# Designs tried in a protein design chat: miniprotein binders against Ferredoxin--NADP reductase. Part 9

Target 1, 346 residues: Ferredoxin--NADP reductase, of Oenococcus oeni (q04hb6)
Amino acid sequence: MDNEIFDIAIIGAGPAGLFAQFYAGLRELKTALIEATPRIGGQITALYPEKTILDVAGFLGISGRDLVNELKLQTDLVDSKTFLNSEVTNLKKIASHFEIEINHHASFLAKSVIIASGNGSFSPRKIDVPGSSEAEQSGMLTYLLPGLSEVADKDFAVVGGGNTAVDYAVELIDHDCHVSLIHRRDNFRAMESSVTKLKNSRRTNFLTPMKITGLSPKKEKLEIELQSVPDGAVKRVSVDRLIGGFGFTASSRTINQWEEFPEQFNQGFLTNEAQMTSIAGIFAIGDASIYPGKSDLIATAFGEAPTAINQAVNYFDPDRGGPQHSTSLNKKEVFKHDRIKSRYNS

## First folded at step 25 (miniprotein; from p3 with R16E)

Design r2
Fold by OpenDDE base, last read:
Structure r2 (fold): chain B 346 residues (1-346), chain A 90 residues (1-90)
Amino acid sequence: as target 1 above (346 residues)
Amino acid sequence: SEKVTIRFEVRADSPEALWEALDKALREIVMRAVQLGGEVYFEFEGNELYIEVEGVPKEVLERIAELAEKIARELAKELGIEVKVKIRIK
């Protein structure tokens, strides 16, 4: 990783970042999409995955989740690299390139940067107990539902008391999993119908009122140490995976710590007609961008993404020439997978 | 550290109206809180949106609280629904 220079580093895997990644791929650019969270889709995934979006061109209506999925599928058509769980902790200019520090540990090098972080990072609230980091690294602790095609008869734990935890538990039992639902209270603050469904299921075990006090990844199972809230009694359970079903945290604080910090207004980066920030070679798109007359729409972000990509190319390689129209692209060379080539060959 | 806690309770006649209201509240309050430099936590709790904001001065917390109240009134009027907001600043 240390010697690879990307043409573009895109920060944030929301709709804007995803489309930018795709468009960069169409231009055959070496691109890194860097996302702080374990999830793509940004605010859509975090806030309103089931909401119908009506103001995206070409769709009569599309759910937030479906839009993100379509954007992801589109990015899969091109050679692209996505780095999840990668919080950009610093951005520094080094000679003619940028160094993007990740999680205070790793770094990427890029010729240009596109900030597509929206109005901040939306991260699931993490479990912070002894062994949590190890459990997360092993994949035994997650904050997303796994692929549900191969989860039948597995033992899951879900921790939380709101809609997220209850919905995760419902989804898991609907796929023939066993679920231990952990909450610090006997009463859940979720949809009553969903809670009732869980109570009526033989596949649901309620571990309430309990809190997680430690995690111990084993070879095949995750051991969860629990403490009873009222009396402090300790219990241990073993599961295949633990899923954190809490809410989300949102902050722009990490971005504010960058050495290369473009000018901002209301936590958006001021951009010109090229979507370039106050720092040459750093661009911003979507909710991360602010300019006079901007419409705060996903559709606008989709227009800004090609602009930023093209202007980034002009910045680091002015001799490469202008964008080719997508209809003139040699689809066989640009697209990796044959199955999708057929959809675009028509 | 001082924080504001907002509980935004929506009583709607349809799930669609409920989620529309909660979504609007979430976007407007959370985004504004982030824009103001806050560290935000939020969670959906049934028909309630729970929001915590910290990391900003008390005056900013008060502005966020006022915004939440405003949004509640607007949503109640626009959607013809009952909205209750409980705010605590500590």
Scores: ipSAE 0.588, ipTM 0.887, lowest interface PAE 0.5, mean pLDDT 87
Fold by OpenDDE base, last read:
Structure r2 (fold): chain B 346 residues (1-346), chain A 90 residues (1-90)
Amino acid sequence: as target 1 above (346 residues)
Amino acid sequence: SEKVTIRFEVRADSPEALWEALDKALREIVMRAVQLGGEVYFEFEGNELYIEVEGVPKEVLERIAELAEKIARELAKELGIEVKVKIRIK
């Protein structure tokens, strides 16, 4: 295990966590962004990617998806490490550092912690059938869309019957993929227009009413065993990738099991003017933070992130100096990509 | 284990109003259920938000159900939309 001590561990890759990661990068901090799910963007990505957000400063209106994309692009400008599929299962103080346990197995060390988990971890409901774990480990089972630039003419399966599955299927066919849509019912509970689009597409194969009973990762293909719901007939199909398009699970149970458990009010961590929790060196931002007079807005979270980062620095390295204004930053040194240098040097 | 199932159906005149209502329902019901110690599953199903909560006492499930009904009333009043809530505690 790389005995690397991070300056800051950020828990949660929602808008608050993403912006905190970016700002930490501007401060040249060794930062780990730790996300329980396979996706960045937190609640925005999970819940309302197409919703127009009007209350973010500098935007007349921006979709949730676009906001997350812009935040991600910002994080790409700085040197940062992101760990997806990494649920923080324990937080422990060890001497002058924190140990962040991941998935009951691995751990990170950090000088400070910023909790940006929002109001809980939203994880996609997983497929639990024989071979599902192996399929997920191989990358043949995912709960997110892959990069769509090179997926033309690939065979995908999507399982689910709600908006998520239908939207995934639509997106895949729009990128010239073949999609087998698996659902336990003939009727989908999704947007009618999207369902109609799928029905009219030659690229969509409906496997309904069927359930997945097993998965068998092969060298190049994933074999899916299906069972007909009405008659129990077994069918096997082979695809390049299966995408789980179910709903999401949310729970605070994992956080409640931390050895270092900051004081909470209404499931938010109580924070002071420094965004510090009841435990010194642990901060909270965004929906993970609660204090008198807080406005539960993304805009507020964006203000809290720099505060938490700067106060974290003060906590572990009080001699490093005060916050640097972006105007004082040597853009040439901070930004990795030349294209970005041109945008910020103008 | 006891579980509450909530189907939150929204009839709105625009997609924007629909998503606004569903988002509010999600934020207020799901987050509150998590806050109360519940294990929550949710799924968007067309114009419906489907929510399951378990892992909490019956009294808490009832509070979540009441909250869902409250949110429905608030949305109806605030947005002028029709909201139907179907609740089952099992």
Scores: ipSAE 0.598, ipTM 0.891, lowest interface PAE 0.5, mean pLDDT 87
Fold by ESMFold2, fold request of step 28:
Structure r2 (fold): chain B 346 residues (1-346), chain A 90 residues (1-90)
Amino acid sequence: as target 1 above (346 residues)
Amino acid sequence: SEKVTIRFEVRADSPEALWEALDKALREIVMRAVQLGGEVYFEFEGNELYIEVEGVPKEVLERIAELAEKIARELAKELGIEVKVKIRIK
């Protein structure tokens, strides 16, 4: 990563950043999507994954979770890099490039930067026990409820005692999963109706009062070491996936310490019609961008993303030429996807 | 370091009114605390929003506490609901 030079570094993996990464991929740009939290999706999947969003063009209603899943499908069709658990701790101009410092130690270069995260990114509180880093890297520990197609009869564990954990468990049993709900107390601070639903389901195993003391990813399963809170007795269970359902942390402290820190107004970066900030080569979109007449909508951010990408290209490589209509790009790998391919063959 | 804890308890006639009140409280308090440089933890617990803020001077914690009380009164008035707030600065 030390010798990596990207065309564009995109900071923040909410809907705006995800769409920007996809569009950049259609332009065949080398991009890094950098997300400080352990998951993509931004605030809509953190706070309101099941809320129906009515004002995203092309959808007659779509949940926040489903919107992020669709955006993920788009980004999976392009050759791009996504770095989770990666806080941008400094941004510095080096000759004609930007040096992006990650987690106070690693760095790489980009020709341009798009800031796609607003103030106060919400990160789920992490499980911090022996083996948790390995479990997360294996994909067996996540902080996001997965896409719920074809999950029937899989064994999940969910840890936590508030609304997040209980709501995750309810969604999983509604999709025919077996769920072990782990909490350090034998009562949950969640909606009574949701807790009652879990207690009435044969698919719910309450592992309370217990705490997780270790995680060991195996070939196909995650081994969870539990300790009984009252007496310390150890129990081990094996599941397909563990989902962290704790509360969230929020902070904006690191971004305002960057050497290249663009001008802000009310915690958003002032941008012009090119989505460029006060610093040439640095752009902002979505919740990160403020300008007269701005509407803070996902629809607006989706329009801003192509503008910022194309203007970044004009900034670092003006000879590359302007944008192409998306159907003019129809020779790309995206037409190999079964959902798209079948629409052309019917 | 000094810390403020805030518990926003809402009693409402419907789940939609409850969620609207908790969402407004979260956005008004958490976003402002972050704008003021706070390090925030929050969690939804039934009809409560739990918020913990640290990493700022006591005077800033007091401003956040006053904001939480103001928001509780505004939500109760605007939504016609009962809002209780418990605040502790340590």
Scores: ipSAE 0.583, ipTM 0.871, lowest interface PAE 0.9, mean pLDDT 84
Fold by OpenDDE base, fold request of step 28:
Structure r2 (fold): chain B 346 residues (1-346), chain A 90 residues (1-90)
Amino acid sequence: as target 1 above (346 residues)
Amino acid sequence: SEKVTIRFEVRADSPEALWEALDKALREIVMRAVQLGGEVYFEFEGNELYIEVEGVPKEVLERIAELAEKIARELAKELGIEVKVKIRIK
C-alpha cells in the first residue's frame, strides 16, 4: 500500500463529499474521497435520481441524477482520487495522522478527516451468488441503469419484482433493448401501468418464477443460471448485462465501530463553527454534521464543505495561506480539461 | 434477532401525491431507523413502501413503528390521502 499521506480523507461520496473533494482540489490538496458503495451521489443516486431538487442555489430545478453528474464533472476538473467500494471500517489516530481502514484490509493515511457519510451508507441490495463478484468487476452486473444512448438492440436482464426492476425494464425497452425480467414470483409489485407496458411489449421476456443461482462472465456475454422456484428446473440465459433491481440497504453500524468516535447527537456528529467534531482533525459536513440551528439541506452542506476544508488546512498546516477566491484562481493551472475551460473563460 | 417490518401503503388520487407521500415516509422512517443504529432494507412495491429494520433493541423497533404510524396519520391529514400502515415486530 502506498505510504501516501493524504492531506484530507473525505468519507462519503454524496453531494457534500463530492463538493468537498472539488473544493479541496481547488486548494491543491492531496485528497482521497472514500465511498463504501460502487457509486457516487449517496442518497441522491440511491433514492432520488429522478426527483427534482428545487432548493439548490443557482438552479431553477435539477434532477438528483443531474446534480450528481454536475458535481462529478466539477470534481473531474481537479486532481483528486476517488476510491469506491471502500467502506471505512475503522478510524484511528496515529501520532499526527489518521489511519482510515477500509474493508477490514487496506488503510489510508491522512492528516485530517472529513466525515461526509450522511445518515449512513445506502447500497443497493446485491446479488450474492457464485460469480456475482466477478460479474460486478467486469461490469456485466450493475445495479444502476447504464447510459442509454448506446444500448439499442442490446440484451439485458433485470432481476427484481418491485418498482426499481420494473422501471428499469421499462426504460430499457423504451430504448429498444431486449429485456429478460427475472423474478421469483409471477406477480410484480410495481406500478400497474408499467407492468402492463412490459406485458404488452415484444421486447420483454418474463423469466418467472425463477431465481438466479449463478453467474458466469464470458468474453462478450454474461451467462445467467436460473432455477425455477416451483420445480427446481435449471435454465441458462446469456445477456450483455444484468441489472439488479432490488431495494436498498442502509446502515451506520460500521461508523459506530471506529476507535476514534466523535461525539454524536441524534446520530449526527456534533460540530463547532469550524465543522470540527469533538476530535481535533476530524470534521463532519452535511447530514453527518449536527449543530444548533442547522438546516438539513444540500445547500447547507455545500456551505459547510469549504468551511471544513479550510479549517482542516488550518489544523494540519497553519502556515499555509488562506483560501483564494475562485475568481483569483488561475484556471489553466487548476483545471485539467480544455472543454470546461471554455465555459469558465466565457 | 428481532426485526420490525413496515408496509406503508398509500392510496392517492394522483401520482404526484403518491410519490410525495412515499418519499416523505422513506426519508423520515428509514433515516430515523439508520440514525437509531438500525440496519434497514427498503423497497418500493407499487403504492407501498416496504421497510425492514433490524439490529436494534426491541424498544427502538417499537419507536420506529410508532414513528411510522405517526407519519401515516400526518400524511393522511396533510395530503387528504388514504394511508395504511402494517407493522410486524418479531
Scores: ipSAE 0.584, ipTM 0.885, lowest interface PAE 0.5, mean pLDDT 87

Design r2
Fold by ESMFold2, last read:
Structure r2 (fold): chain B 346 residues (1-346), chain A 90 residues (1-90)
Amino acid sequence: as target 1 above (346 residues)
Amino acid sequence: SEKVTIRFEVRADSPEALWEALDKALREIVMRAVQLGGEVYFEFEGNELYIEVEGVPKEVLERIAELAEKIARELAKELGIEVKVKIRIK
């Protein structure tokens, strides 16, 4: 974080923030995408990954999972940084830049800020036991599935008893992982077809009824201390990673008052036609933005993102010029993707 | 402190109707409970949405419970689906 000066800090990694990051990359801007929760995709992939969305332009229906996967493919084409598990705990103007404090500790500078997270975020309920903070810092405890291309035969644990935990376990066995599924009850309250698939897989180890009482990251593995619910007996298992699959929390206590906190109406930030808030250099898009005539749709946010990016450039570097046609913005990197490259052979 | 638990069970003939019903229930109840100062936990459990609210007085929990019943009736009528709601105040 030291020595980092970004052109734009984007707060929130839902669809609006992801698209803003991609468009900023087409403008060859240095961006930081900051997400308080352990995952990208926002509420769409957290809550309704299989829901078909009918009103995203260019798609004759698209699932929430597929939409976020497509947005991630776009952001992977650009040179940008993404900070998960990173709550913006303060925003302060310092000289001509903004200082962004994350998790009450680290800070960095940006020339402008785009707020792309709504009034409050739904955060996965975290595991809170002795050693859980250390396990999360080491990367051995997450609330997001890792990239699944090279995880065959790895040992995972998943904790939880609802749809989230069971769906994570199913994805892992579909990628040839071994999965210990930990729950305080023998019964899972999830889709029966998914539970049946897990019961029929030799790669699934049910650790029920048990609860986690401690975590100890070691050199290569994470040790999980379990306690049997019926008799209190202690058991220890060792895994490559533990994934939290609990439900979600929301509260008014997750709303922070930054030093630079723009004017709000109905929990959205008031913005003008440039998507600029009441504070010069701070913009808002998507569910974070409110203005007369606003529709809270993904389609609307996708239009707002380029406006905010281009107006942010006008704010901190007006000599760079206005918007250009998208194919003119980064012909070198974007046209190297296989799906794009095959269309431009002449 | 006291707590309300709310379970919405939805029977719909398509995943789209199921998700629409659960999404509307989530947005209406969770956002209102947060606005009233509640601390909310929620989880999808099969075809159910499970919600816990705490950190507010019993009177506020009762208002949230009444809202949940109203939303269940409205969703059932608007979407033509069966919605069952179970509410417990501890």
Scores: ipSAE 0.576, ipTM 0.868, lowest interface PAE 1.0, mean pLDDT 84
Fold by OpenDDE base, look of step 26:
Structure r2 (fold): chain B 346 residues (1-346), chain A 90 residues (1-90)
Amino acid sequence: as target 1 above (346 residues)
Amino acid sequence: SEKVTIRFEVRADSPEALWEALDKALREIVMRAVQLGGEVYFEFEGNELYIEVEGVPKEVLERIAELAEKIARELAKELGIEVKVKIRIK
């Protein structure tokens, strides 16, 4: 990996991390946003994208998805790098910098670290059958929906029986995809309206009651071996992609393995008024942070992000000066895209 | 390995009330279980939040179970909704 040293490494691409990335960009900091999952938005994207959030300043109400989209649009205004599918497996101090290990094999260097990982690692429950690892590596097995603008008329399979699988299936058929919905039971434990929508769709094929017994990535298609639960009969289907929709796992296990382990209380990193942890140069924001009087709100995380960024700058470059108000920023210099610059030059 | 299984069932008259209750359950039960060092699996299943916790001592599992019951009572009181909790420890 190029000996690139980031000013700031942000761990977690939830709302807190996304806003931190944007604000870091406003301050022209070389920033890496590191996310374990293939998607930004953290828990909002994963758990409640359609939930209306009422307690974010400036919005009468905004959906989780829309909030994440707006945050993403902000990050697009600034120069920053986002690394998805990058689980931080170790954090180590090296001289005046930090080494952030990802996926046990790669690393980033940063002058400071902001932990925005929420309340631990959040991951989709994985399918564990013969060929699942290979299918995941090939991208034919995923646990999140791809960008659907590019997937029209593709054949998908979705496996699961709860809201996750059913919601994925609904979204796919709404984008004119064909969906084979695989579940070990005939009855789904999901929103009835969604299930009814699927039952009424000609684009939905129900493969129930069946379990996946194997996966075989081919050149263009994923072959799925299925077994009938009641009689053991074997069936094979071929799809473009399989989406795992079993639900989610949460733990602090990965973070607990870091060499640089800041002090915690209730699995939150203890932070001071600067959002700095017990380790100088490591900050925490959002649900990853805990301090007396903290409100566990997205709105609070948005306040914590600038604090952490500004204090990080003070840590690694105390001579750079204090925070600047956005109104004082030269938009022509800060924003990377000319099209966006033009909108703010008028 | 010992685990606790929690089915947190919400009977709400509106989708908004349902989501509010389920969100509270998620935050208060799942996140607390993580805080207590648990490995948590969870899934939304219609009007239910299904939770599995493992990787902690039985005593902690019991505390999580008690917490789930507490949250159910709180939600019932706060939102005037019926909440049913099914708990299994193995």
Scores: ipSAE 0.614, ipTM 0.890, lowest interface PAE 0.5, mean pLDDT 87

